# Designs tried in a protein design chat: VHH binders against Coiled-coil-helix-coiled-coil-helix domain-containing protein 7 (CHCHD7). Part 8

Target 1, 85 residues: Coiled-coil-helix-coiled-coil-helix domain-containing protein 7 (CHCHD7), of Homo sapiens (Human) (q9buk0)
Amino acid sequence: MPSVTQRLRDPDINPCLSESDASTRCLDENNYDRERCSTYFLRYKNCRRFWNSIVMQRRKNGVKPFMPTAAERDEILRAVGNMPY
Below, E stands for the ipSAE of ESMFold2; O stands for the ipSAE of OpenDDE; V2 stands for 0.75 times the mean of E and O plus 0.25 times the DockQ between their complexes.

## First folded at step 6 (VHH)

Design wFc (framework vhh_8fcz_2; at its last look DockQ between E and O 0.05; V2 from the best seeds 0.00; counts 0 for: pae O 7.7 > 2, unsure alone 59.9 < 65, placed apart)
Fold by ESMFold2, look of step 6:
Structure wFc (fold): chain B 85 residues (1-85), chain A 125 residues (1-125)
Amino acid sequence: as target 1 above (85 residues)
Amino acid sequence: QVQLVESGGGLVQPGGSLRLSCAASGFTFSSYAMNWVRQPPGKGLEWVSGIYSSGGSTTYADSVEGRFTIIRDNDKKMVYLQMTSLKTEDTAVYYCAAPEYDWGTYFDELGYDYEGQGTQVTVSS
């Protein structure tokens, strides 16, 4: 069975990969000075909040898979018009 | 106000068993994945196990797979960690934790949105 780390690197499971990677890269580039990276952390947190709300709605409505696929997420973001995170 | 309260820790001999409990309040518990993390003496946090909001999908660190079982009860707002075949290396303060999102049961460098106060598990002869 795949490790939790392998599952979280799967773009169909983790919609916030690029935001997480950007946050980690910022920390690496700034000697782990978290204050310099707060904008990246906020984007990551907002990304998580946005997609969790979508998952919760899909669970309520019986729409599977509960986490939208990468293709479905692209459609959802296009429909929103502005990046929500 | 969010609270996570761990209990069930104690002193146990190697090979023994313990069941940890985490009572949750102040948030919509059924909407969050829940995790157990631990902090061994003098070390940082180490992820142990996670369970998605549905309760059917569970994940485990390699070091505990086959020995620990994570369970949740959404009606009672509880998460449990059944530990068996305990080793001295399992000695740590155990915390339950939740990210804000259901799809992530993995501890990352950014931490969890909520963490409890912890319960001490000591495995020693």
Scores: ipSAE 0.016, ipTM 0.299, lowest interface PAE 6.4, mean pLDDT 79
Fold by OpenDDE, look of step 6:
Structure wFc (fold): chain B 85 residues (1-85), chain A 125 residues (1-125)
Amino acid sequence: as target 1 above (85 residues)
Amino acid sequence: QVQLVESGGGLVQPGGSLRLSCAASGFTFSSYAMNWVRQPPGKGLEWVSGIYSSGGSTTYADSVEGRFTIIRDNDKKMVYLQMTSLKTEDTAVYYCAAPEYDWGTYFDELGYDYEGQGTQVTVSS
């Protein structure tokens, strides 16, 4: 039963670690001015949205793990031609 | 595995001082801004102070500005809250917290993740 924080930092569970870290870094570099980091937040949101859609599809189809592994995620992104976010 | 352990609370008279500590583990501490939040009796969670990952920038709620100081030690994975000129309205359970997963939505809604049991601060004459 990992905590939210633990899940956020688990690369097998969180496909958007880079986007999250980029958002954090942006906030640090801009004195926590959220407006200046809107692009990063949007990318992070889109990342989550995309992978949530994948998880939902896998759940529907009974494919485990529901969140694709890091390697599987790379394959999925390759299949769609590029990172969609 | 992830832990945020608060300590340093206690009973103090108005005008007194307390220093809270938070020991963090189980995540890349230096990658996150850290926050102190508090929950007064019968009230909701409110943000108190934040310190960015580098420790070079801090921010405070208006209600504590000038009285509280947040400090972090990334080597020790600690965050501190030095409280001075304490008021009765500072009475609350204080939590060490990290930003919510959804930066765009929950951050604006004071979405924080806190794992610890908090530390009780009671300011009373």
Scores: ipSAE 0.009, ipTM 0.253, lowest interface PAE 7.7, mean pLDDT 81
ESMFold2 (binder alone), look of step 6: mean pLDDT 77; pTM 0.801

Design wK1 (framework vhh_3k1k_2)
Fold by ESMFold2-Fast, scan of step 6:
Structure wK1 (fold): chain B 85 residues (1-85), chain A 125 residues (1-125)
Amino acid sequence: as target 1 above (85 residues)
Amino acid sequence: QVQLVESGGALVQPGGSLRLSCAASGFTFSSYAMRWYRQAPGKEREWVAGIYSSGGSTSYEDSVKGRFTISRDDARNTVYLQMNSLKPEDTAVYYCAAPEYDWGTYFDELGYDYWGQGTQVTVSS
């Protein structure tokens, strides 16, 4: 069975996979100097915060899946008109 | 206010066993993935074990697989780390961590908003 790490690499489960990967690349490129990557960590946190607000709203309204699929998220971002994080 | 309080750290002999507890309050515990981290003197903080929300998957760092078991009791808002066959290399301060968000994304310690104060485990003869 897939580990927790493998499950959270699924784009339909983790809406912030690209932001997570960008943070990891920054760490690799900067010899794991975290201060040099703070902007990427902040973007990841903002990404999580944004999609969690959508999940909370869907939970209140009984809309499933609670986390939108990758395709649904693309539609939501198009409706917003800009990148919210 | 979110609070995480670790307990159970002690001085133990090599080959011994110890159970750490993390009591959580101020959030809907059963909805959150939980993690254990540790930090030895002069070393970086490292992830040890993780457990998804109730009934979910567990995952472990390679050096602790087969020796450590993470579990949770959602009725008591507590996550546990059962440590068996302890080695001097396991000496560290152990931390409990929870993400701010309930959909269970695991990330390094910088991606977590809530940390406990830590509990010291020392493995020495």
Scores: ipSAE 0.013, ipTM 0.212, lowest interface PAE 7.9, mean pLDDT 77

Design y16M (from p12 with Y110M; framework vhh_podentamig1; at its last look DockQ between E and O 0.49; V2 from the best seeds 0.00; counts 0 for: pae E 4.2 > 2, unsure alone 62.8 < 65, grease 24.6 > 24.2)
Fold by ESMFold2-Fast, scan of step 6:
Structure y16M (fold): chain B 85 residues (1-85), chain A 123 residues (1-123)
Amino acid sequence: as target 1 above (85 residues)
Amino acid sequence: EVQLVESGGGLVQPGRSLTLSCAASGFTFSSYAMGWYRQAPGKQRELVAAIYSGSTLYADSVKGRFTISRDNAKNSIYLQMNSLRPEDTALYYCAAPEYDWGTYFDELGMDYWGQGTQVTVSS
């Protein structure tokens, strides 16, 4: 059984880990100057907004898991044809 | 409109206890992960404790001393702080994510924040 901390890093549960990590790296590299990291913050926010739209659609249609797995998300992004965030 | 309101801070001597409360409104409280964060003067804001899906996590600096809990009927979360140290002096914030599936407890993953409540531990 994975710990709570391990579950937080599970890509099947959390779709925007790379965007979160990029935002944190930006802050670390720029001495926590938030203005210089605004593009990364926006991408992270847009990532979460996009996958929430998919979660809402799946909840309405009774499709589980509500958050697509990492493999399912790769299929969705291929079908979209471009990065939506 | 999502609102979070903290209370319970104060000035205490080392070794004492405080209980912080966070009253939430404007969302389906029981479905959401919630966290307590703190910011000391000259430091970055950091996660103290979080609660989600019946599970809790704590920063190493507070593990064994602090306990996070929630009361869904009262739309509130609490932080019981025991064995307080001068290093615990900070403004304490309650936070929630925009979406109910959110388990990102980094500061940037939390979208709603309270005003904060000051905890000062000094002799």
Scores: ipSAE 0.528, ipTM 0.745, lowest interface PAE 1.2, mean pLDDT 87
Fold by OpenDDE, look of step 7:
Structure y16M (fold): chain B 85 residues (1-85), chain A 123 residues (1-123)
Amino acid sequence: as target 1 above (85 residues)
Amino acid sequence: EVQLVESGGGLVQPGRSLTLSCAASGFTFSSYAMGWYRQAPGKQRELVAAIYSGSTLYADSVKGRFTISRDNAKNSIYLQMNSLRPEDTALYYCAAPEYDWGTYFDELGMDYWGQGTQVTVSS
């Protein structure tokens, strides 16, 4: 069985690991002053929001896997034409 | 407005059991991931247990002793804590993400938090 940490950091099911790590680094660098890391938190949340919307659309359309693969995610982002978060 | 309210904390002796409850309002979490966190004095907040998409996660320190469950009809989750130890002493929080695609997120991915309920294990 994978550890809790391993599951939470599975890139196959969490497309926002980079944003999460960036937020964590920000906290570490700013002595956990959350106000100083609001931009990173927002980007992380927007990342989750964006990919949640994609998953919901794919679920609605019966497209699997519901969470796009890393390759598919890259294609989606290219199609959007810009990083939405 | 989304609100999470914990209850059930208290003072207990080692080896005893305690059940925590978290009542959610402002949203329906039938398919949402939810979890329990705890923070002991002078320590960082840590994940205790999570429930999501029919699966559960537990911190190694509580495996076999704690059980997380949910009651969708009551919009609540619970944490059954057995064989309590002094090191389980902490403020216990209920948490949930705003967005959920069937997995649990890290602490920073939790958007909603309760006020916490104190659990003290002492002889």
Scores: ipSAE 0.702, ipTM 0.855, lowest interface PAE 0.7, mean pLDDT 91
Fold by ESMFold2, look of step 7:
Structure y16M (fold): chain B 85 residues (1-85), chain A 123 residues (1-123)
Amino acid sequence: as target 1 above (85 residues)
Amino acid sequence: EVQLVESGGGLVQPGRSLTLSCAASGFTFSSYAMGWYRQAPGKQRELVAAIYSGSTLYADSVKGRFTISRDNAKNSIYLQMNSLRPEDTALYYCAAPEYDWGTYFDELGMDYWGQGTQVTVSS
């Protein structure tokens, strides 16, 4: 089985990779001053909130997999229009 | 309101043991991930141990000395710390994500944190 770190990097499981990477990059560039990175943390939080709402809807409707694959997420985001996070 | 409350910290001599406890309340058990982090002064917070869906993960620096466990009836996790060393001195935090599907012990993905319990190991 892949390590826990490798699982966090799987785009089919983790919909918020770009947002977590941006948050980490901001911390690295700003000497870990968290206050300078609050916009990135908010985007990451909003990303998690959005995809949880999709997972909950799919669980209610019996649609598997509950976390959409990367391809399915692209379709969902195109249908929404503007980026929700 | 979700609360995580750590206990069990203290001052101990090298080679001794401590057990940390973290009691969770205020949410339904939709998450299977919880973990222990620690932060020494002037250092970044680091993962110590985590428990996820029956699996455990340990930092290399504590592997073989620390054991994480879960008691679902008490809504608690524990950290048994044996053979303590001065390098284990830190503020120890219990943490949990709100949504565990996209967070596997990533600090930025932990939404709930306790206030921390101090462990100091010195002669």
Scores: ipSAE 0.171, ipTM 0.457, lowest interface PAE 4.2, mean pLDDT 81
ESMFold2 (binder alone), look of step 7: mean pLDDT 79; pTM 0.803

## First folded at step 7 (VHH; framework vhh_podentamig1)

Design r01 (from p12 with G102D Y110F; at its last look DockQ between E and O 0.63; V2 from the best seeds 0.00; counts 0 for: unsure alone 60.4 < 65)
Fold by OpenDDE, look of step 7:
Structure r01 (fold): chain B 85 residues (1-85), chain A 123 residues (1-123)
Amino acid sequence: as target 1 above (85 residues)
Amino acid sequence: EVQLVESGGGLVQPGRSLTLSCAASGFTFSSYAMGWYRQAPGKQRELVAAIYSGSTLYADSVKGRFTISRDNAKNSIYLQMNSLRPEDTALYYCAAPEYDWDTYFDELGFDYWGQGTQVTVSS
Protein backbone atom coordinates (compact mmCIF):
# COMPACT_ATOMS: atom_id res chain seq x y z
CA MET B 1 0.00 0.00 0.00
CA PRO B 2 2.24 2.76 -1.26
CA SER B 3 1.67 6.36 -0.28
CA VAL B 4 0.29 8.83 -2.79
CA THR B 5 3.72 10.37 -3.17
CA GLN B 6 5.23 6.99 -3.91
CA ARG B 7 2.51 6.25 -6.42
CA LEU B 8 3.25 9.47 -8.28
CA ARG B 9 6.79 8.22 -8.84
CA ASP B 10 5.87 4.60 -9.55
CA PRO B 11 6.78 3.78 -13.15
CA ASP B 12 4.32 0.89 -13.12
CA ILE B 13 1.47 3.33 -12.57
CA ASN B 14 2.70 6.63 -14.01
CA PRO B 15 3.10 6.35 -17.78
CA CYS B 16 4.24 9.95 -18.11
CA LEU B 17 6.86 10.19 -15.41
CA SER B 18 9.60 11.03 -17.89
CA GLU B 19 7.56 13.78 -19.51
CA SER B 20 6.62 15.20 -16.14
CA ASP B 21 10.22 15.22 -14.98
CA ALA B 22 11.32 16.86 -18.21
CA SER B 23 8.74 19.59 -17.73
CA THR B 24 9.83 20.18 -14.15
CA ARG B 25 13.46 20.33 -15.18
CA CYS B 26 12.62 22.84 -17.87
CA LEU B 27 10.84 25.05 -15.35
CA ASP B 28 13.80 24.88 -12.99
CA GLU B 29 16.21 25.80 -15.77
CA ASN B 30 14.10 28.69 -16.98
CA ASN B 31 13.19 30.33 -13.68
CA TYR B 32 9.66 28.95 -13.98
CA ASP B 33 8.92 30.76 -17.20
CA ARG B 34 6.15 28.51 -18.47
CA GLU B 35 6.25 29.99 -21.96
CA ARG B 36 9.76 28.68 -22.40
CA CYS B 37 8.59 25.18 -21.53
CA SER B 38 5.53 24.94 -23.75
CA THR B 39 6.97 22.09 -25.81
CA TYR B 40 7.58 20.01 -22.71
CA PHE B 41 4.12 20.73 -21.35
CA LEU B 42 2.58 19.76 -24.66
CA ARG B 43 4.44 16.46 -24.69
CA TYR B 44 3.35 15.78 -21.15
CA LYS B 45 -0.25 16.58 -21.98
CA ASN B 46 -0.15 14.44 -25.10
CA CYS B 47 1.29 11.61 -23.06
CA ARG B 48 -1.58 11.87 -20.60
CA ARG B 49 -4.09 12.08 -23.42
CA PHE B 50 -2.73 8.98 -25.12
CA TRP B 51 -2.65 6.81 -22.04
CA ASN B 52 -6.00 8.13 -20.92
CA SER B 53 -7.46 6.81 -24.15
CA ILE B 54 -5.90 3.42 -23.44
CA VAL B 55 -7.24 3.41 -19.87
CA MET B 56 -10.73 4.32 -21.08
CA GLN B 57 -10.61 1.55 -23.64
CA ARG B 58 -9.48 -1.00 -21.07
CA ARG B 59 -12.16 0.15 -18.64
CA LYS B 60 -14.74 -0.26 -21.35
CA ASN B 61 -13.51 -3.79 -22.05
CA GLY B 62 -13.04 -4.74 -18.41
CA VAL B 63 -9.30 -5.27 -18.82
CA LYS B 64 -7.28 -4.88 -15.65
CA PRO B 65 -5.21 -3.20 -14.56
CA PHE B 66 -6.86 -0.27 -16.30
CA MET B 67 -3.53 1.49 -16.48
CA PRO B 68 -1.22 -0.89 -18.33
CA THR B 69 1.90 -1.96 -16.51
CA ALA B 70 5.24 -0.66 -17.70
CA ALA B 71 5.80 -3.88 -19.63
CA GLU B 72 2.38 -3.71 -21.24
CA ARG B 73 2.94 -0.07 -22.17
CA ASP B 74 6.11 -1.04 -23.99
CA GLU B 75 4.18 -3.65 -25.94
CA ILE B 76 1.47 -1.14 -26.80
CA LEU B 77 4.00 1.40 -28.02
CA ARG B 78 5.74 -1.24 -30.13
CA ALA B 79 2.42 -2.20 -31.65
CA VAL B 80 1.74 1.45 -32.51
CA GLY B 81 5.16 1.64 -34.14
CA ASN B 82 6.53 4.59 -32.22
CA MET B 83 5.86 6.89 -29.32
CA PRO B 84 2.93 9.11 -30.36
CA TYR B 85 4.02 12.03 -28.20
CA GLU A 1 -16.68 24.73 -20.92
CA VAL A 2 -14.94 23.67 -17.74
CA GLN A 3 -15.27 26.15 -14.92
CA LEU A 4 -13.91 26.12 -11.39
CA VAL A 5 -15.21 28.64 -8.90
CA GLU A 6 -13.59 29.04 -5.50
CA SER A 7 -15.23 30.62 -2.48
CA GLY A 8 -14.82 30.92 1.26
CA GLY A 9 -11.69 33.01 1.46
CA GLY A 10 -11.33 35.99 3.74
CA LEU A 11 -9.42 37.72 6.50
CA VAL A 12 -8.93 35.75 9.71
CA GLN A 13 -6.76 35.91 12.79
CA PRO A 14 -4.05 33.35 13.48
CA GLY A 15 -5.35 30.14 15.01
CA ARG A 16 -8.76 30.50 13.40
CA SER A 17 -10.36 28.18 10.88
CA LEU A 18 -11.64 28.68 7.35
CA THR A 19 -13.29 26.41 4.81
CA LEU A 20 -12.77 26.89 1.11
CA SER A 21 -15.15 25.53 -1.50
CA CYS A 22 -14.69 24.83 -5.17
CA ALA A 23 -17.65 24.26 -7.44
CA ALA A 24 -16.84 22.53 -10.71
CA SER A 25 -18.97 22.69 -13.83
CA GLY A 26 -18.63 21.61 -17.43
CA PHE A 27 -17.60 18.10 -16.42
CA THR A 28 -18.31 15.44 -13.84
CA PHE A 29 -15.14 14.88 -11.91
CA SER A 30 -16.39 11.70 -10.20
CA SER A 31 -13.11 9.92 -9.51
CA TYR A 32 -10.90 12.65 -10.93
CA ALA A 33 -8.01 13.79 -8.83
CA MET A 34 -8.64 17.32 -7.63
CA GLY A 35 -6.39 19.74 -5.84
CA TRP A 36 -5.84 23.00 -4.05
CA TYR A 37 -2.91 25.25 -4.82
CA ARG A 38 -1.86 28.53 -3.31
CA GLN A 39 0.37 31.37 -4.31
CA ALA A 40 1.72 33.96 -1.92
CA PRO A 41 3.08 37.28 -3.14
CA GLY A 42 6.55 36.89 -4.59
CA LYS A 43 6.42 33.11 -4.30
CA GLN A 44 5.73 30.28 -6.72
CA ARG A 45 2.43 28.49 -6.83
CA GLU A 46 2.57 25.41 -4.64
CA LEU A 47 0.43 22.35 -4.09
CA VAL A 48 -1.48 22.48 -0.83
CA ALA A 49 -3.59 19.35 -1.01
CA ALA A 50 -4.85 16.80 -3.51
CA ILE A 51 -7.56 14.20 -3.31
CA TYR A 52 -7.49 10.95 -5.24
CA SER A 53 -9.59 7.86 -5.27
CA GLY A 54 -9.35 6.71 -1.68
CA SER A 55 -6.38 8.82 -0.67
CA THR A 56 -5.15 12.35 -0.09
CA LEU A 57 -1.89 14.25 -0.36
CA TYR A 58 -0.82 17.27 1.66
CA ALA A 59 2.07 19.66 1.64
CA ASP A 60 4.25 19.16 4.71
CA SER A 61 3.49 22.69 5.85
CA VAL A 62 -0.24 21.98 6.16
CA LYS A 63 -0.29 18.36 7.33
CA GLY A 64 -2.41 17.95 10.41
CA ARG A 65 -4.06 21.33 9.90
CA PHE A 66 -5.73 21.16 6.50
CA THR A 67 -8.20 18.59 5.21
CA ILE A 68 -9.29 18.17 1.61
CA SER A 69 -12.61 16.50 0.85
CA ARG A 70 -15.05 16.09 -1.99
CA ASP A 71 -18.76 15.88 -2.60
CA ASN A 72 -19.39 14.18 -5.91
CA ALA A 73 -23.09 14.90 -5.74
CA LYS A 74 -22.30 18.62 -5.71
CA ASN A 75 -19.31 18.34 -8.01
CA SER A 76 -17.33 20.19 -5.38
CA ILE A 77 -14.20 19.91 -3.30
CA TYR A 78 -13.41 21.59 -0.03
CA LEU A 79 -10.40 22.62 1.99
CA GLN A 80 -10.88 22.81 5.73
CA MET A 81 -8.11 24.95 7.11
CA ASN A 82 -7.54 24.84 10.86
CA SER A 83 -4.94 26.53 13.03
CA LEU A 84 -4.25 29.09 10.35
CA ARG A 85 -0.91 30.88 10.34
CA PRO A 86 0.26 34.11 8.73
CA GLU A 87 2.36 32.06 6.32
CA ASP A 88 -0.87 30.52 5.01
CA THR A 89 -1.73 33.90 3.49
CA ALA A 90 -2.10 33.37 -0.24
CA LEU A 91 -4.42 33.22 -3.19
CA TYR A 92 -5.88 29.72 -3.15
CA TYR A 93 -6.72 27.98 -6.41
CA CYS A 94 -8.88 25.03 -7.20
CA ALA A 95 -7.44 22.78 -9.89
CA ALA A 96 -8.63 19.86 -12.00
CA PRO A 97 -7.02 17.60 -14.58
CA GLU A 98 -8.37 17.18 -18.08
CA TYR A 99 -8.14 13.41 -17.80
CA ASP A 100 -9.33 11.03 -15.13
CA TRP A 101 -6.45 8.87 -13.99
CA ASP A 102 -8.19 7.72 -10.82
CA THR A 103 -4.98 6.33 -9.34
CA TYR A 104 -2.48 8.64 -10.97
CA PHE A 105 -1.69 12.31 -10.55
CA ASP A 106 1.23 14.69 -10.31
CA GLU A 107 1.57 18.37 -9.57
CA LEU A 108 1.81 19.24 -13.25
CA GLY A 109 -1.27 17.26 -14.16
CA PHE A 110 -3.75 20.03 -13.52
CA ASP A 111 -5.16 21.62 -16.64
CA TYR A 112 -7.98 23.77 -15.32
CA TRP A 113 -7.81 26.46 -12.69
CA GLY A 114 -10.20 28.76 -10.95
CA GLN A 115 -9.66 32.46 -10.46
CA GLY A 116 -8.71 31.88 -6.85
CA THR A 117 -9.95 32.99 -3.45
CA GLN A 118 -7.85 35.17 -1.19
CA VAL A 119 -6.96 33.94 2.27
CA THR A 120 -5.33 36.43 4.59
CA VAL A 121 -4.18 35.46 8.06
CA SER A 122 -3.24 38.44 10.16
CA SER A 123 -3.48 39.54 13.77
Scores: ipSAE 0.311, ipTM 0.636, lowest interface PAE 1.6, mean pLDDT 88
Fold by ESMFold2, look of step 7:
Structure r01 (fold): chain B 85 residues (1-85), chain A 123 residues (1-123)
Amino acid sequence: as target 1 above (85 residues)
Amino acid sequence: EVQLVESGGGLVQPGRSLTLSCAASGFTFSSYAMGWYRQAPGKQRELVAAIYSGSTLYADSVKGRFTISRDNAKNSIYLQMNSLRPEDTALYYCAAPEYDWDTYFDELGFDYWGQGTQVTVSS
């Protein structure tokens, strides 16, 4: 199996990678001024919340993998229509 | 209600050992990533070690000296700290994410934090 770090950067495992990176980038660029980055933090939080709701649904239905792959998530977002986060 | 309670900190001489523990409650412990962070005065909080599904991750500064472990029967994680150095002096925090699948180990991904336990390494 890939290392923990390689797995965590795998978009099939972590659906909110770009939101996490955007939040970190904002902090790095603004001398860790958290007030300037609160919108990024909120999007990251909302992203995690949305995909958790999908994981819970798939667990109830026995659909593996519980965290949808990147390709499956693209299809789910297309079906939702509007970006949920 | 999620609670994380750290213990085991103290004042020790350089070269000695300490074991920190973190007792967790309020979630299905075995499926969550968990981590130890530390913060020295005037510095940003930094990841020390994390454990996820049997895998571990360490900051470069502690590799070979610190070991994280998990005991699911006791709902606890531990940090064995050997060969302690003055630069290890910090307030050590236990942390957990809100969701069991979020294993990126960035500080923003951890939603629950303990109050911390102080480790001071001095002659």
Scores: ipSAE 0.411, ipTM 0.676, lowest interface PAE 2.0, mean pLDDT 86
ESMFold2 (binder alone), look of step 7: mean pLDDT 77; pTM 0.780

Design r02 (from p12 with A96K G102D Y110M; at its last look DockQ between E and O 0.38; V2 from the best seeds 0.47)
Fold by OpenDDE, look of step 7:
Structure r02 (fold): chain B 85 residues (1-85), chain A 123 residues (1-123)
Amino acid sequence: as target 1 above (85 residues)
Amino acid sequence: EVQLVESGGGLVQPGRSLTLSCAASGFTFSSYAMGWYRQAPGKQRELVAAIYSGSTLYADSVKGRFTISRDNAKNSIYLQMNSLRPEDTALYYCAKPEYDWDTYFDELGMDYWGQGTQVTVSS
């Protein structure tokens, strides 16, 4: 049975909601066989890692908000030229 | 090194209260969200309660009965459990995410876990 997942679902501060949802959905669809969802887990992990690197850079440079808004994140990803995770 | 150590578990009768503690070290405690999770035999690990930036979250099954709190001076979080029920029987874990901005309160979003403390509610 699927576990209850609770989190703050704010697109302005949570950059990896889609990846998290995809991972959870994968687990639900595969009876929580984690091995079957490794790709989703990795994408989720890489998403968090990527945006943390951005947050750290912005903190270093005094740019606020430290976590880019949803709109800013789209601009950043376009500038990178591709989804890095 | 991040370390989370739970304590306060035990055997109690239904309707009784219990307070769990989690002592944290190895990171800037006040910057992170923290959570309590539990896993009963044969069941998936589930969120019980989480605390972040002055806000709290609770599983529906524990709302009104459990209270999560934190003491930044002691690098600790607590779980006050009132009106305990047999279905609250589980191994209770303290957890934190890797990043201080992370507010994903699911198992996948937590990167560090304690060893757990056993709570058994039985008449």
Scores: ipSAE 0.564, ipTM 0.787, lowest interface PAE 0.8, mean pLDDT 91
Fold by ESMFold2, look of step 7:
Structure r02 (fold): chain B 85 residues (1-85), chain A 123 residues (1-123)
Amino acid sequence: as target 1 above (85 residues)
Amino acid sequence: EVQLVESGGGLVQPGRSLTLSCAASGFTFSSYAMGWYRQAPGKQRELVAAIYSGSTLYADSVKGRFTISRDNAKNSIYLQMNSLRPEDTALYYCAKPEYDWDTYFDELGMDYWGQGTQVTVSS
């Protein structure tokens, strides 16, 4: 059976792993001073907001999987032009 | 309105057991990751255990002693705490993220928090 750590870090399920990793690294490097890491947290929160908007639209249209795969997300980001987070 | 209500805390002797409960309302409970966190006086709040889609994650300090479980019919998660130690003394919180696909379990990845239930392990 799959590792809990592997499932919780599956990029096809969670599109914001890079942003959450960056937030965790900042905390580790700054002795958990959260104020020093606010830019990383904002990027993570914006990432969540963007991909949730896509998930909601795909749910509305019946497009599965509701969370786009990593490959589909690359195409979506190309279509928007600029990084949205 | 999202509400999370913890219960089951108390004063216990080392080596004993407690079960914490978290009753949830105001959202589609079965869709979300949820977690238990704890904060001892003067320390940062830390992850204890998390559950998502039947998968579980535990802090190293509690593996083999604590078990998280979920009952979707009762909109509740539980924390079975065995072999309690004085170091487990803390205010215990349950929490959930804003989005049902989010699995980042650092404190900052959680958007809704209960008020906490106190666990005190002392002779």
Scores: ipSAE 0.425, ipTM 0.691, lowest interface PAE 1.9, mean pLDDT 86
ESMFold2 (binder alone), look of step 7: mean pLDDT 85; pTM 0.867

Design r03 (from p12 with G102E F105L Y110M; at its last look DockQ between E and O 0.66; V2 from the best seeds 0.00; counts 0 for: unsure alone 59.1 < 65)
Fold by OpenDDE, look of step 7:
Structure r03 (fold): chain B 85 residues (1-85), chain A 123 residues (1-123)
Amino acid sequence: as target 1 above (85 residues)
Amino acid sequence: EVQLVESGGGLVQPGRSLTLSCAASGFTFSSYAMGWYRQAPGKQRELVAAIYSGSTLYADSVKGRFTISRDNAKNSIYLQMNSLRPEDTALYYCAAPEYDWETYLDELGMDYWGQGTQVTVSS
């Protein structure tokens, strides 16, 4: 059974690892002053929101895996033209 | 407004058991991932246990001792804590993400938090 860390940091199923790490780094660099990291938090949340919408669409359409693979995510982002977060 | 309210904390001796409850309001969380976090004095907040899509996840330090469960009818989750140790002493939080995905269980992925319930394990 994978550890908590292993699951959270699985790039195949976590599309927002970069945004999460960036937020964590910001907190570390700012002595955990959350106010100073609001932009990073927002980007992380927007990342989660975006991919949640994709997952919901895929669930509705019966497309698996519900969370697109890393390769599929790249294709989706290319199709969109811009990273929405 | 989303609200999470923890209860069940207290002072117990090592080896004893305690059950924490978290009552959620303002949303229906039947399909949502939820988790218990804890923060000990001078330490970072850490994930203790999570429940999502019928599965559970536990920190290594609590595996075999803690059990997370949910009651959708009561909009509540629970944390059964057995074989408590002094190192389990912490403020325990109930938390939930706004967006339901099992990999958003890191602290920053949680959007809703309770005020916490204190658990103290001491002889």
Scores: ipSAE 0.470, ipTM 0.762, lowest interface PAE 0.9, mean pLDDT 89
Fold by ESMFold2, look of step 7:
Structure r03 (fold): chain B 85 residues (1-85), chain A 123 residues (1-123)
Amino acid sequence: as target 1 above (85 residues)
Amino acid sequence: EVQLVESGGGLVQPGRSLTLSCAASGFTFSSYAMGWYRQAPGKQRELVAAIYSGSTLYADSVKGRFTISRDNAKNSIYLQMNSLRPEDTALYYCAAPEYDWETYLDELGMDYWGQGTQVTVSS
């Protein structure tokens, strides 16, 4: 079975991997000045909020996997029309 | 309103043990990820241990010495800290995310934080 650490880096399981990496990169590049990175933190939080709403809907409807894969998420985002985070 | 309250910190000698407790309130569901983080003076806050359902994650520096556990009936998590070392000296925080998913275990993914409990291991 894949370790928790491997699952954290799996783009099919972690819908906000890019946003969390961008937030960390901002901190590293700005001497860990959190106020300079607030836009990145907000995008990361909005990413988690958006995909939570999708997971909740899929759990309700019995659709598995509850978290859409990376490919499915690309399709969902295209259909939304405007990036939600 | 989600509230997290840590307890159990103190001053201990190297090689001794402590148990930290975190009581959570304001959760509607018992599946939330929760974790322990620590911050030593002059250092960034770092993951110590996290739990989601029955799965656990540990920082390499504490693996084999610390154990995270959960008691859903008490809405609490615990950190059993064995073989304590001076480098474990830090303010220890309990934390939880707003959104419940197995990968939201990083510090930036945590939205609710306790006030912290101090652990001091004197050489």
Scores: ipSAE 0.621, ipTM 0.797, lowest interface PAE 1.2, mean pLDDT 89
ESMFold2 (binder alone), look of step 7: mean pLDDT 78; pTM 0.804

## First folded at step 9 (VHH; framework vhh_podentamig1)

Design t01 (from r03 with A96K; at its last look DockQ between E and O 0.06; V2 from the best seeds 0.00; counts 0 for: placed apart)
Fold by ESMFold2, look of step 9:
Structure t01 (fold): chain B 85 residues (1-85), chain A 123 residues (1-123)
Amino acid sequence: as target 1 above (85 residues)
Amino acid sequence: EVQLVESGGGLVQPGRSLTLSCAASGFTFSSYAMGWYRQAPGKQRELVAAIYSGSTLYADSVKGRFTISRDNAKNSIYLQMNSLRPEDTALYYCAKPEYDWETYLDELGMDYWGQGTQVTVSS
């Protein structure tokens, strides 16, 4: 089985990798003071919420894969205009 | 409401075994990835093992010694810990993400946590 690190870093299955990395970096730079990183955590949460809305829509419409690939996600973000997270 | 309750911790000697249990309620258990995490004194909480749709992931430090398993009929996950070492001493938690498609399993991506069960490995 692939290592925990390898799975967590796969952009085709992790739509919020950048947001997770930004959150971790904030913690590292601030002695793990979670209060100072709340903006990053919110962005990460909003990212996951947005892609959940897309997954739910695709499930309802029978569009597979339910989690869009990295290429499809780029197209979706371009089409919505405003960055949703 | 979501509840996660860990049990099975205790004091054991190095080289011995221990089985942790996590009982879950308040959600459709079988649809979610779940994992075991641990926090040693003065350290950050880290992933130990996770399970998603029959696939498993393990931290490198526990591979070959620990086994995660899942019983959907009992709404439970388990952690079989063999060949325990002093560095395995920690408070062990189970956790789940908010959404059923989430399989990244990083600590920051877990949204619901149990209280934890203490494992102490000492001579």
Scores: ipSAE 0.635, ipTM 0.797, lowest interface PAE 0.8, mean pLDDT 89
Fold by OpenDDE, look of step 9:
Structure t01 (fold): chain B 85 residues (1-85), chain A 123 residues (1-123)
Amino acid sequence: as target 1 above (85 residues)
Amino acid sequence: EVQLVESGGGLVQPGRSLTLSCAASGFTFSSYAMGWYRQAPGKQRELVAAIYSGSTLYADSVKGRFTISRDNAKNSIYLQMNSLRPEDTALYYCAKPEYDWETYLDELGMDYWGQGTQVTVSS
């Protein structure tokens, strides 16, 4: 039986809901022409890449939860000068 | 409902071969990237191989030994594992991302996982 590793709509473990929603919305507005939404896809990709790097650092340092909470993410983004992607 | 069911795991001696299969359902299979991941006891889950739009990606540790393929008619992906080593021992997972446009296929990028199939390489 399959399992869902990540609750897709859970803001505590999905740091890229906004980017995901924006990508989906773009597809909807452009009749699913993926080429027209490449910028949104890239932003989503970069979002996940960024937070994955944070998770890896926290794992290395034994800091839990490995995925920062929503509040912690806000602090991290503020510290780096807002959204880096 | 998305379903991913792995099979083909087992106990083999070093140097032998094994083929894993993943049967998928509940989504437009041909539109999605698919991947194989593995997790050894006490270690982090890691990418083994992924396939997207005919392109393949492999972990450095398995390049030249493992081959990922897909059969869209059977809604299945496969992992041919040759020249197996003890360090290949792990629970192997089949996975897919939520969106068919996702191309960043690390662990965070995958959202659906099978229950896994155990591969044990031991003399």
Scores: ipSAE 0.364, ipTM 0.693, lowest interface PAE 1.3, mean pLDDT 89
ESMFold2 (binder alone), look of step 9: mean pLDDT 85; pTM 0.864

